# VHH binders against a8e7c5r167to518: the designs that were tried, part 11

Target 1, 352 residues: a8e7c5r167to518
Amino acid sequence: YKIFMDSDSFYYSLTYDLTNTVQRQGELGKSDQPLWKRVDDRFFWNKHMIKDLVDLQAPQVDFWVIPIIQGFVQVEELVVNYNESSDEERSSPETPLQEPTCVDDIHPRFTVALISRRSRHRAGMRYKRRGVDTDGHVANYVETEQLIHVHSHTLSFVQTRGSVPVFWSQAGYRYNPRPRIEKGERETMPYFASHFEKEVETYKKLVIINLVDQNGREKIIGDAYLKQVLLYNNPNLTYVSFDFHEHCRGMKFENVQTLTDAIYDIITDMRWAWVDQAGVICQQEGIFRVNCMDCLDRTNVVQAAIARVIMEQQLKKLGVMPPEQPLPLKCYRIYQVMWANNGDTISRQYAG

## First folded at step 4 (VHH)

Design p13 (framework vhh_3k1k_2)
Fold by ESMFold2-Fast, scan of step 4:
Order: sequence, then C-alpha cells, then structure tokens
Structure p13 (fold): chain B 352 residues (1-352), chain A 127 residues (1-127)
Amino acid sequence: as target 1 above (352 residues)
Amino acid sequence: QVQLVESGGALVQPGGSLRLSCAASGFTFSDYAMRWYRQAPGKEREWVAGISGSGGSTYYEDSVKGRFTISRDDARNTVYLQMNSLKPEDTAVYYCAAERYVTWTSGGTTYIYEDYWGQGTQVTVSS
C-alpha cells in the first residue's frame, strides 16, 4: 500500500488503515465498509470532517474522507550480508555493470516498518496539567507498531507510551520545574481505573514500564504512580520501574540491559502478531506501556531496546537470522537511525 | 550509608594494562549484579561489562571482548575490571554500579529496580 505524508507530521493511505495495528485489522475482519467506519477513533485525526460531511448529506462519504494519523512512518529494506562494510560506499564498477544481480538471491532480506500514532485526545496540551484527565485520557499518548515483512509473512509488535495517569503538573516557566500532585489517591482512583479499564479492553494485559527517576525531583510522580497501581490491584497489570540515568541516553541498547534482562521472560511470553497468506498464526498477548516525565528520549530508547529483542526473536523464527549470531552492523545502524527518527519526531510534536 | 568507591584509574600508554577496583559497603553485595560503565568527554555513558549476583555469568560490550575481564570477590565486597591491550578510545571516567530487581505478586506483579553508583575513576590512554 502507498502511504503519503501530508506535511512532516501527518500520514495517510488510500487503501491501508493506518489507525489500526495488523492485529486489530484482523480482529475487525474483512468488511465491505469504507475505511472511515473501521478506524480506531483514538488515532483518527480528521474524524470531525466525517461528521460534517454526513451532516451535510455529502454523496459518497468514503470518496471524501481519507483517515489521517499524526505521528511517524518509516519503511526500510534490510539485507543480511555479513561481508559488507557499513562505512563503505557502493562499488560503482560493480553496481553500474549489473551483469548478474543473482547475488541478491543469496542474502536474506526483510522489511522493517515503524508506525507511531499520536492520540487525538489531549494533543494540544503544552505546559498545562499533565497525567490523566476526567475522561480517562492521558497526555502525550502514542501507539508505536514495529512491522517485519518477509516473503508472505507480516509480523507486528506494538507498544504504547503516555503520561503517568495521576493528576499532576509542573511549576511553570522555570528551568528544572518541580512537579506536584494535584489530587490524592481516593480522588484519582476513578480516573486511573477508567484509563486502565480502556487499556485492558484494548490490549488485554499491560506491563507498565516506569522510567521516572526514583530520586530527586521526579520521585514524587514515580511514588504516586506505584502507590496508585498497588491500590488499584488489577491482576492484568504488571509494574516495572527503571531508574534511567541522565548519562545513559541515546540508542545504546546495552545501557538498559538490566531492565531487558529482568523482563526477558515477559517480553518473550508477550509474543507478537503473525499473519501469512493462510491467515492469523499468532497474536500479541499484552502490551508494554512506557512512561517518563521530562526526557522523551528515555522512553524511545527503552521501546527500541524491547522492539529489538522482539525483532531478533522474529527473524530467528523465520530463518532470516542465525540463532547464535547477531545481525550485520549495517542492519543495526539503519535500525538505530529509524528509531532515533521516531523519537525526534514525537519529541517535536510534544514541543509544538 | 550505601557507597561504591572506584579506584585504580591512571594514565597508561597504548597497549598497556590496568586493573580497576570497586569497593562496596552498606548493602548485601551478593544480592546485586555488578556492572562497569564508562563516559568519555563529550560522549554518553556506555555499558562496558557485567557480572551476575551469583558470579556465574559475565557479559561484555563488543568493543572490549577479549581485552577486558570482570570478576568479583564477595568476601571482600569488591568488583574488578582487568583491562588489557588498552586503546586511546578507552579513555573515559569508569563507573561501577550495583543493580537488582525486587519482585512480588499481590494481585498484579511488581518489579522494583534498585541501583547504587560510584563517583567514577579516570582512565587516560595516551603516549
């Protein structure tokens, strides 16, 4: 399917539903309904246009409205070639010659796609109350889907990010603003519960990864989150904390190895969505919900590290990657750039 | 009070060797995995090596495999990093860290990360 970019933050496709993950599209089944009737409302940024067209009795509504997401889309084809230097330019005498291209048949190939979908709820909040609102929506909510495509196989792994779902704010206009809690646990619980009831309905099981610093200024938010999770006491929730140090930034997956090692069984048991020409082979059994407070790069690094573990499991299962050997360095460099672009784009959308 | 104190940092010539030590106090050392991190000027902190709480497993960043060896002495509450065949790009402040997860289940499941960090020791590789 062709995916188009309408400015640097909005994406659409005439034939593919960008608002739904591969798994949700499978759950909806093949319907003869137009795209806009099948979309996920959370990510349907031009939804109001449909109401206006219906109210105006516009002919053939499906002809007028293409679902648009705000977020990020990048697609890359990767070649598993251990003999190629990542720093070398293409060999021009061999590439222009192209007498045999049969060498392409020797090296495995796969496509990686990364799609981030920003929620339309609370999208305009900047330096205002964060966290959860009275409708159960959280600030800065984004669903990120990593797709692997090889031959007839499509594999998908989904994660979410969003603000800590309590009522909190930061003191405005100051360098290093101090966060504060706006409501107590009792007042917060109906809205916290509303948020997680919606999440459990959509994703079944939630693994919360809290990256708020456990010391200093951010501690008050992390403590409030843990206390609320414990009071809520829902068996569909797993809570995981990680103290992400300022100097552990960037796309260095090893910096979060303690986290990924500790939750390796959770990552593996979660599985992924897997579809081929015959239909659904496997489903993802839950979702990671990752949050930080001030530094959006922490969330992006952790999600990228988890997604990398999943990608390696998927590629080994498909026979694209050897079981005892990592991918070529060139593949990881492209993957790292893709995830860095995702993080940069989301960060710009939050800043305005 | 909990503390980790690194020592052994020095100026060495390329190809030289150096042994770093990290002395721990104020916690049950054997319950924590021990890790070495480094930070070069103007660069992000990067993981270098790790050893499990049991001491049975060791892990290394690719650029140091075969050159660096991590070990621990639980009787002395100390972790070591033996650095051989040092290169100019190994120049950094080296930090030790003690890391673990505490887990329990009551309705939901909870994993709580605990860590302690030293102040670092400077290693300079130059001729």
Scores: ipSAE 0.594, ipTM 0.801, lowest interface PAE 1.2, mean pLDDT 81

Design p14 (framework vhh_3k1k_2)
Fold by ESMFold2-Fast, scan of step 4:
Structure p14 (fold): chain B 352 residues (1-352), chain A 127 residues (1-127)
Amino acid sequence: as target 1 above (352 residues)
Amino acid sequence: QVQLVESGGALVQPGGSLRLSCAASGFTFSDYAMRWYRQAPGKEREWVAYISGSGGSTKYEDSVKGRFTISRDDARNTVYLQMNSLKPEDTAVYYCAAERYVTWTSGGTTYIYEDYWGQGTQVTVSS
């Protein structure tokens, strides 16, 4: 199916439900109901149009409303060819020669799709609205799904990001203002609990990855988050704190491997959704919920690194990737560009 | 007190083998993922090998893959680095480290993971 993009990073499809992950679509089952009745309300940006059309008794409203998400969609087909140059190692520019068509048949291929869904709740600018609100919604909430498709196999891995779910603020449009906690633990708990109860109902188990600095100005937010997690005491929550600046100083992003190696067992145990023509092969058992205070780039880098670990495990299981060596450099270059585009798009949606 | 004590560093000839040990005390060793790092003179400290707390997952830096093997013995609170086919460029001070993370696991158990570092052990590969 075709996926269409509007100029403001709104996406829709006439035939595919962009609001639901592969796993949620499977859980909803085979339905004769029109697409809009099956969508995930959190990501259904034009939902109010349906109420008006139903109230007007439109004869075939079910076929007129196309669910629209705000976020990001990119789809790429990748070829596993170790003899193929990356874009940076390009062939002769004066005489582009094509390999014989029969050679293309010997190399494994797979499709990677990246879909980010911005929550319609708390859709204000990052600097104006922080933390959790009285409805249990958090600022900057995005669900990101990475899809791998090979032959009849569809594999999916989902992560979320969002603001630290306490009541906190930071003055907008001023030089690095100090963040403040606006409510104590007792006042915060009902709303913190409301947020995580909804998350546990949707995703079953959550691994929180807190990227807030453990020193300096950001520490107050990290400390409040940790204290609230401890007081809440939900066995479905796992909390991981990673000092991004300490390990990745000066944009040494190679050090993000320190985090992914440390949580490798957690990543592997979470697994992924896997469906075939025969049905469901396995399910994702939990989700990563990644946050930072002021840098959306940190969150994107960490999510990309986790998603890469999962992709490599998936491709090895499918026999698309050798168990003893990485993918060709060209594949990683395209993958990095996809994740960079994702981060840039989300950042623009939250920037003033 | 928490301590990590490396041992086994020595002068070896190119192509030789060496096994490093790191003895841990003062914390629950089995709860911690363990790493080996090395630092050559005038260079930054680099990661070499990783083993998860369960021992089920291991990872290596590309230049040592196939030559180095990390393992652990939780009954002895010790992590090992078996180094084979040693090269002059493997010359460095080797450090043992336990990961620093604050982790609350499923089931309500709380684990605090701290970065504990050893003093290092010198490995010299020269004829």
Scores: ipSAE 0.005, ipTM 0.218, lowest interface PAE 10.0, mean pLDDT 77

Design p15 (framework vhh_3k1k_2)
Fold by ESMFold2-Fast, scan of step 4:
Formats: sequence, C-alpha cells, structure tokens
Structure p15 (fold): chain B 352 residues (1-352), chain A 127 residues (1-127)
Amino acid sequence: as target 1 above (352 residues)
Amino acid sequence: QVQLVESGGALVQPGGSLRLSCAASGFTFSKYYMRWYRQAPGKEREWVAGISGSGGSTSYEDSVKGRFTISRDDARNTVYLQMNSLKPEDTAVYYCAAERYVTWTSGGTVYIYEDYWGQGTQVTVSS
C-alpha cells in the first residue's frame, strides 16, 4: 500500500483505510459495507465529498472516494545489526567488503510506521476556548498508531491525546494568561460523560495520563479534571497524574522512565494488536489518553516512551530483539527522529 | 518503615576508585526508580545517575559519564554506584533516592509519588 502526502499534511492511500487502526479494520472485516461507510468519521477529512454523491445515489461511489486524513505518516525499515564495525563499513565508500544481499539475509529486520490522525471535530488552531464542547468533542484530539511489520506479522499500538475534557479557556494575547474553569461540575458532567462514553465505546478502557503541572497556573485545570473523574466514577477509567516539570527536568528521554517504570504493569496488561495471515492473534485492551495544558512536547515525549516499551515487548515476542539486550543504537536514533517529526508536525498544525 | 542507608564513602586520591552502596528496606524495591545525587561544599544538590526499576535503563550526568556506573541488585534491595577515575571535583556528600508515584482510583492503583532519601555518605578526593 502506497501512502501519499499533500502540502497541507493531508495523507491518503488508494488501497488502505488510513482512518482506522489495524484493530478497528479487523473488527470491521466481516462487514458487508463498502469502504467509505466503514471509515472512522472522526478522521474522515473529505467526508463532505461523499454526502452529495450518496444523497444523489451515484453508482460506484465507493470506487471514487479515497479517505483523507490530516496528521502525520512516517515509515522506516530497521535492521538489527549489533556489529558496529559492519555499520561503519557500510557508511564508508572505501570498505564495502560484503555483498549487501548476504548481510541482509543474516540480520533481522522490521518496519516501524507511525500514523497520527487529527480529529476533524474542533480542528482549528489552539485559541481561547479549549477543553470539551457541547457536542462532547475535545480540542486538539489526535489518535497515534505505531505499527511493527515483520514478514506476515502486523502489530499495532494506539494512543490518544486531547484537551482536558472540562469547560475551560485561556485568553490569547494576554500578559500572564490564567486558565479559567467556565462551568461547575454539575453543568460539566453531561459533556464530560458524553466524551468518555464515546471513548469507552471505541477503546473499551482508558488510562488517563494527566501531564498538567500540579503547581502554579496549570493546577486549576488538573484539579478540575481529577475531581470530575472521581465524581464520574466509571470503572473503565484509570487516572494517572505525573508532574512533568518536577520529574522531567530538561526533557531528557531517560527522565520519563520514572513514569513508564511505575505504570509498567498497566502498559503490559493493555497489550497490543497482533494480526498475521491466519487472522487476529491478540487485541489491545484499552488505550492511553495523554493530556497536558499547552506544552505539546510533554505529551509527545510521554507517548514516545510508552510506545518504546511496547515496541521492545513486541520485538522480543517476535524474536527480532534478544530478551536481555537493547536494540542497536542506530535503531533508537531513527526511532527518536520519527517521534520528534510526529511531535513537530502536530505542533505546527495546532499553532498554524 | 522506609529506610535508605548509604555506605562506602571514603577519602581517596585523584584517579582512585570507590563503590557506594545504598541498602533499602520497608518498600517494594523493584518498583522504584533509584537515583544518586551529590552535594559539594557551598553548592546545590545535583543529580548524578539513575536506574529504572527493571534495571534495563541507566542515565548519567555528563560530567560523570564514562567514569561512573550505576547498578542494582533487587534480590538484596541494594543500588550501587561504581566511581572510577575520581577527580577533586567529585568531592561531595552522595545521597541515594527512591522515586515512585501512584494515585488510586475506583479503576485501581495507577501512579504513586514517593520520594525517599538516605542520610548521605561523604566522598573526599584529595592528595
């Protein structure tokens, strides 16, 4: 499947549904509905194109409408080669002593793909009104899927990010802007519940990771979120609070390990989607919903760290990575660049 | 009752080596991220090294990278700091810290913040 990009970070494929995760595609695989009726409406940015064709009952509409997402796509093929001399020799024009085909047959390889899908609801740039709206949609909502491909195996892990789903705002062009809570708990509850009922229907269970600072100006939003979660009291919601500023000084990747180590059992119990030629091997049982107030970099760093833990579990299960040894440094460098590009692209879409 | 007890601090000559130990009790050691910090005379406390609960990841401050090695023995509830090629600038009180944060909800135990510190051990590098 070939994936195409235009100048506004819109992506499409002629043969693959970019709006659905591998797991959702599997769940819809027994449906008799044509592709355009099975797409995930949240990420179907050209939906308006089909409305008139369907209303006019145009024949063969499913052959002419290609789903387009807005977000990010990057695909990389990685080779697990622990021989640093071999890696340096491949980079040197002077010392290619081995035929590439023989070397490639020796070393395990896998494909990593990263797909971020921006919700078409509330898709404007980040301005004064944030949080949840009266339709239960949240600002800045993105679904990110990490895919691992090895021969006939496709493995997928999905996370979401979005605004804290209360009614809050922060004025633009203000000196020292302070966030405000616009509605009380009773007034907020129907819309908060609407948001999470949709999320539970789609993802079954949610682990909320709140990266809002627990001190200073962000505290009011974090306090409102926790109180609303506790009042809502849904057994399908698990709440994690992590003070990013306190624990991750200088935004070093290794510093986030306090979080991933603390929730390691939750990460492992969530599992991941796994499909081969014969069908579904296992399913992801829940999703991480990560949020911060206005620093998109914090969300990206945390999601990347969680996704790395999952990738290492997946690669060990597939026998691509040894159980007691990390990947070669070159693999991690490419992986870090992929996640940095994801974060940069999402930030630009929100900033305009 | 939670305790962290550092040991191994001594006077050594420049270029020498020391191994610091931190014995932990009163908590589930394998679930905690372990760190070493130091405080030199007249300076603020600074981070030196860290090791994840699984032991699979280690991190170091740039000034000690390549000279210091952090490790852990979960069967003995102990974290170690092997210090090689010691310099006068490494003179400080070295502190062990254990970190974990969790918040419980109706959905279960999630993230605990617990910040336990030892009393410190003095390392002096001087000729």
Scores: ipSAE 0.000, ipTM 0.210, lowest interface PAE 13.8, mean pLDDT 75

Design p16 (framework vhh_3k1k_2)
Fold by ESMFold2-Fast, scan of step 4:
Structure p16 (fold): chain B 352 residues (1-352), chain A 127 residues (1-127)
Amino acid sequence: as target 1 above (352 residues)
Amino acid sequence: QVQLVESGGALVQPGGSLRLSCAASGFTFSSYAMRWYRQAPGKEREWVARISGSGGSTYYEDSVKGRFTISRDDARNTVYLQMNSLKPEDTAVYYCAAERYVKWTSGGTVYIYEDYWGQGTQVTVSS
């Protein structure tokens, strides 16, 4: 199948539901219903067309409404070849999904796809008001799915990101203003709970990774978040706080590796979705919900690092990657460019 | 009552050497990875060096590799930064940080990774 780009950040497919993860598509089952009736409403950006077409009594509405997501799609075929010279060609987030061509029987191959889906709720240019709203929706919410395709196997790992779900605000990024808490803990709790009840219903278990600095101007937001998590006391929530410096400068691979090493068992226990021709082999049991405040780079770097750990586990399980040897450098370079493109695209969508 | 106290900052001539110390108290020092950062006036704070809790792994910012060495003395609860071949661009306030991992359980499991910071020590390299 083909995935098409309608603009720099809008994607659609005539036959594939871009709004649902592989696991959610499996949970919905096989159906003869039109694509638009099966979509995840959170990511259905052109939903208004259905109302307009129905209001106009348009015939055969099912032929006219193709679900469009806003976000990012990139697909790459990677070859596990330890003797290959690395080519540092860059890939654009605007690159359409291409079907694989000929298989090289000498070296293992796998396809990596990265799909980010921006929520239509609280969407638009960067607002002064952040956090959670009275409907339980959070600002800057994105679901990111990493897909691995090998032969008949499809493996999927999903993470989310979004604003800290308390009531807070901050003026535009350029002026580096101090954030403010707008509601107290008691007033916040129903909406905090509403957000996480919806998340738990969708993803079962949540591991919160809070990257808000514990010193300086961001501290007030981090403190509010931890306090609300503790008061909420839901056993389906695990809270991880990792203190990044407020300027994000000097944050090296070593800092990210410290985090992924510390939560390695949590990453492994979460598992991933795995389907083949015979059906479902494995399901993802939970999701990482990653947040920072001003520096979107921190969230992207952390999600990429977690997704890399999962990818290596998946490839080792499939026999595509040796158990005690990393992938060729060319594979990691392409992978890092994909994740950088993802981060840049999401950043542009929120900044305008 | 966690405290980190940096010392050893001084005025040094280019090409000179200086050793910074960071004395830690109020926590089990040997369990924590330690880092050095620096901040010049009007500039962002930048990471300089890191040493693991075991002391077996050290990492450096590219601009200081080969010139700076981080080390620790767990018996004295102290981390050190040996600075050699100092340059005017090394002029900054140097900060010590302790990386902390804490697990709390109350209904759900809460993991906390947070940094403790010192107040800094000024290093000035005259040219």
Scores: ipSAE 0.015, ipTM 0.236, lowest interface PAE 6.8, mean pLDDT 77

Design p17 (framework vhh_3k1k_2)
Fold by ESMFold2-Fast, scan of step 4:
Structure p17 (fold): chain B 352 residues (1-352), chain A 127 residues (1-127)
Amino acid sequence: as target 1 above (352 residues)
Amino acid sequence: QVQLVESGGALVQPGGSLRLSCAASGFTFSDYAMRWYRQAPGKEREWVAGISGSGGSTSYEDSVKGRFTISRDDARNTVYLQMNSLKPEDTAVYYCAAERYVTYTSGGTVYIYEDYWGQGTQVTVSS
């Protein structure tokens, strides 16, 4: 499938449904309905065209509406070749990212695709009002899907991000002033519950990763979130806090190992979607919902680290990666650039 | 009162060896994973090595793997970092950290991150 990009990070495909994950497409089953009737409404940015085309009685209306998402798409082919990297670079302080000089079918290879889908609900740049609204929608909601292709196998791992689903505000995004809680726990609960009821309906189980600082001005938001989770008491919710403040200065992957090690069993138990020519092999059992308050980069770094753990498990299962050895450094460099591009694109869409 | 006190930092020549110790008090040591971090002048703090609360698993940053060994003595509430084949690039202040997740299950499940940090010990490898 060919994927096209317009200005402002809008993406479309003439035949592939960019609004649905591989798992959701499988759940919808085989249908003779046109693409736009099968899409996930949350990510269907040009939905208004349906009304206009119907009103005009346009012939073959189903061929005129191509679903468009706003977000990010990048696809890379990676080759597992341990002979390309060296730990001895005394005369060169940097390792340049280079394309393979030789294509060799002896070495395993796989395709990585990264798709981020921004919700059309609460669309626009982050401003004064954040959090949840009275419809249960949260600001800055994005679904990110990582795809691995090897021969006939397609594997998918999905995560979400979004604002802490309480009523809170912060005056002016640029000046980063102190946040405020706008409603108490009892007033908040119906809307908090509405948000998570929709999430549980879609994803079955939610693992909340809260990256809001546990001290200073951000603590008020983190405390409010934890209190609502405890009051809501839903067995489909797992809440995990992590103080990103001291460990992830400079947004390095290595600094999130404390978190990924601590939740390794949760990551492994969640699994991933796996499809081949014979059909569905396994399904993802839940989703990570990651949030921070002010630093958009924190969420991206944590999601990338979790997705990397999953990718390594997937590649070991497929025999592409040895069980006792990490991928070549060159593979990780390309992977890091893909996730950095994802984070930069999402940040621009929210900050302006 | 929670305290982590690092010791063993010294000036050593390249190729030398050094053992760092971190003595813990004021908490149940065996419940925490123990980690070593380092910070070189003008650089950000980086993770070096980790050992699980059970002591059953260890992990290392790639640049120190094969040269550094982390171990713990729960009877003495102490974690160690044995550093061999030291390089000038290993020059840094080394910090000990105690880290865990406290888990509560009552309908939903909650994991609360807790960490405690020492003040650091200086390791200098001269060339």
Scores: ipSAE 0.354, ipTM 0.648, lowest interface PAE 2.3, mean pLDDT 80

Design p18 (framework vhh_3k1k_2)
Fold by ESMFold2-Fast, scan of step 4:
Structure p18 (fold): chain B 352 residues (1-352), chain A 127 residues (1-127)
Amino acid sequence: as target 1 above (352 residues)
Amino acid sequence: QVQLVESGGALVQPGGSLRLSCAASGFTFSDYAMRWYRQAPGKEREWVAGISGSGGSTSYEDSVKGRFTISRDDARNTVYLQMNSLKPEDTAVYYCAAERYVTWTSGGTTWIYEDYWGQGTQVTVSS
């Protein structure tokens, strides 16, 4: 499907519903309704045009309203070629290059796409008051979908990120303002519950990954979050806290392995959406909801690491990747650049 | 050795009552929330009821509210599910689970969801 960019951060397609994941599109079924009538309202950034066009007595409203998301889209084709990785290594033994061969005859290929969708609710610049509001919406909510396409197979894995859903604010001078809790647990619970009831309805099960520091200024927010989760007592919520400060000093990717190794069974049991020409093969059973307080880079690194584990499982199932061998280094370099671009784009949307 | 052993499953007629028990051993019972789940033939496992570690909070799936009651006896390390006004749709294997959040690393920086499960007890509601 052709995807168009309306600006640095806005995307649309005339025929493809960018507001819905592959799995949600399958659940909605095929319809003769115009694209905008089938969209996920959370990510329908130009929804106001419907009212404006109706109010102006505009004819053929369905023709004029094309759903636009705010976020990120990037698509890359990757080639599984171990010889290219070897060519970049320094080796003492002479290894002559083989005669040029048609890559499509001997090397597997796959397409990776990343789509990030910002919620239209409470989106925009970072505000002093964060967290959850009285409508149950959280600040800076983004749904990120990773797609793998091989031949007729489309595989999808979805994660979300957003502010810790308590009432909190951050005020101070220029650097590292001290966070404060604005409401107690009893007063917070209806809005916390409203947020997670909507999440459970949409995603079934949630694994919360809290990246808020367990010490220092951020601890008050992390403690409030955990306490609220425990008081809410919903068995569809699993809570994981990861202290990035202790484990990932300088945001080294290899240090994130301690987290992904620790939750490997949770990642695997969540599965992924899988569609081919005959229809739906598998569905994703739950979602990761990742949060941090001030460093958006932490959230992006963790989501990329989880998505990489899923991608490797998907590629092994499709026979594109050997069962006991990692991908060529060149593939990981392109993958890391894609995720870095995703993180940079989301960070700019929050800051600007 | 951590164990959860369910008991009390039986064949009952519609409108009947049944009490399930789950005996826990090998851990500090009062530190865990206790939950009941069920799995009907050919269907996925679903949550039914929960009670906090302190016993101060209980929760129920909408289809069982007003009919089922969860309780715990920490002196006996046992959780109970009292099932009243049973319906054929309640036919399932019922599982007991003990659940808490635990510090995973010795530094106290990683918290994980820790759970333990029983083997299940069959409840059949049929005339």
Scores: ipSAE 0.000, ipTM 0.110, lowest interface PAE 17.2, mean pLDDT 76

Design p19 (framework vhh_3k1k_2)
Fold by ESMFold2-Fast, scan of step 4:
Structure p19 (fold): chain B 352 residues (1-352), chain A 127 residues (1-127)
Amino acid sequence: as target 1 above (352 residues)
Amino acid sequence: QVQLVESGGALVQPGGSLRLSCAASGFTFSDYAMRWYRQAPGKEREWVAGISGSGGSTSYEDSVKGRFTISRDDARNTVYLQMNSLKPEDTAVYYCAAERYVTWTSGGTVFIYEDYWGQGTQVTVSS
């Protein structure tokens, strides 16, 4: 992929629409319209430039603007090599080394790409007010797409994160102040509904994953969220709440294993987007929406765990990974670093 | 205030036995499944055994099946892990967890999961 980075947080491509998932690009079809007319407005960070050029009646406006996203892009090629221990043994000072190229030709390989697209609406983390606004936009909204490419196959799995879509706030940073609810459920409902109507229109079905902090201070927001979901009563919403009371810092791997095991059927039923040279093979039937509260790390860890389950199912389906065996540890190390970089980049964008 | 307190951890020789206890307070014990987890130095925490809130079903990690037995006493708000035929590979800090999973379906679907954890108790199996 020819993807360019304008800075460490802005990305563009001359030939690929970074604002749209593989599935949305397929839904739009092939068009002779300029790239900027096909983009997803939520992730079109330089949209103002097009307005300025149109307002000035600039000629050839279609050739002046390249869509830019803010977020994260990383691409890695992974080799499925279960014989890594033998290779390490052969690398000892007492053993002559074989040429790596001969070994590389034996093993399956695939490309993993991770693209995070930050919404241009409600950007910035210095706000006292969080949650949903009167336009139905939520703070800290990010769409993350994981791509698998092997031979002619491209597979895509998409998740979103964003603030809990109620009216809430948290004052200052001194002494870790508790969040508060700013509006009652009746006043909140039109804006809550507006947010989810847009989400359902875009993604069809949503599985909401709400993670509650062990300290209990965020439970007031989680309780308000559940109450609002129940009142809204939309059959396109599935609400999943995990209330982890872990004494150690952050969310631990065993907690995410418990989570992914508990919702394994939901993950599997969601499927993924799958295209080849002949066209669409499969579509993703919904999306996970993980809430983004005080603990951005927790959200990233959960999304990574869900995406890993999907990746393993995809690779088994493609014959790149055996059905009864996990990937080599080296593959998971690279994958973990990729997802950690994603989380760190998003966190940095929110902090300034 | 929710609290889980593990006890019974000790140094034992291979082939020996230990019984771990976990005393729970601050929540309705019978509403929660109880589980034991362990973590060896430099390794990730792994699930060991589980018992349902009703006490009617138990489950075990493959490496401990036939050697470990989980049980609960709801009148005393306590869960136990009886460990027999201990191996050096069983050396770890053992953690007690209380877990609840509720599924509710209306016009939408709701899944609720929550957990509580103890501070752990050290089990060392060596010669």
Scores: ipSAE 0.023, ipTM 0.438, lowest interface PAE 4.8, mean pLDDT 79

Design p2 (framework vhh_3k1k_2)
Fold by ESMFold2-Fast, scan of step 4:
Structure p2 (fold): chain B 352 residues (1-352), chain A 127 residues (1-127)
Amino acid sequence: as target 1 above (352 residues)
Amino acid sequence: QVQLVESGGALVQPGGSLRLSCAASGFTFSDYAMRWYRQAPGKEREWVAGISGSGGSTSYEDSVKGRFTISRDDARNTVYLQMNSLKPEDTAVYYCAAERYVTWTSGGTTYFYEDYWGQGTQVTVSS
């Protein structure tokens, strides 16, 4: 497939549906309908064009509209070459700089693709309003899909992120004032429930990873979230709180092993989508819904760490990666850059 | 009563070495991952090093890799940070933290993150 970038952070393809995950495309099955009629409405940023063209009685509208997403797309081919042992000390100034390894037939290789899809509902920041709205939509909702491709095999793992789905706000957009809760638990429940009912319908089971600090300014939002989850009491929800201690953020805190080790069984039980020439081999049984309040770096770091655990499980299953050895350092460097680019792009979209 | 008490902070010359200790009490030490953090004047608190509850996995911030070593002694409920080749930019208050998850199930499943922090120990490297 060929993917095009039209202005900063808008992507389209003439041949591939960027709005649907591999798993959702399989669920839609065979269709003789044009691409734009099969797309996921949440990520169909030029949807208004369809209505406008129909309202104008434009002939053969099906030929005029290519679905556009807002978000991120990056594709990389990685080579598993352990003979590059000199790369072990990549940060050392004494380590020889080497050109990228050429692809060859003796080493396993795989393609990694990362696709982030920003929801058109509540796109960007409502100046004063955050969280959930009366339609059950949340601010800053993004679906991120990591694809692994090896020969005829395509494997997919999906995560989401979004605002804490309660009614909350901050008084000014350039000053960092204390957040406040705008509605009580009883008033909030119908909209909180609406949000998660839609999520459960789409993804079946949700594991909520709450990265809001348990101390300081963010505590009021974290407490409200936990209280609402407990009151809602849905068996399809798993709630995990991971407190990024105040003053520890971004590239200065990359160690999330405590979290991923603690939820390793949950990560493994969630599985991934796997498709080959014969059809669907297995499906992802749920997703992670990751949120933070002020720092998008925390969300990106956690999602990258979970996605890396899944990638390693997938590569071991495919025989691309040995069971008792990590990938070559060069592979992790490229992977880290992909996820950093994803985070930077989403952060710019959030800022407006 | 849960307590973490850091010790070993001192004034050292550039290129020197120092070992920090963190003595834990009031909880089952082996159930917790242990981490070291630092905060320099006018800067944000930074993660420095971590060791898993099993002790089998260690991790480090890039600027300290090869210079710092984290270890634990579960028989003594103590975590250590061995700091070698110290630089002026290593000057900070160093904090010890203990971290784990506890589960609660009722309808859905809830994981409660527990963390405990020490009061910190000052490390000063002569400029």
Scores: ipSAE 0.079, ipTM 0.524, lowest interface PAE 4.5, mean pLDDT 78

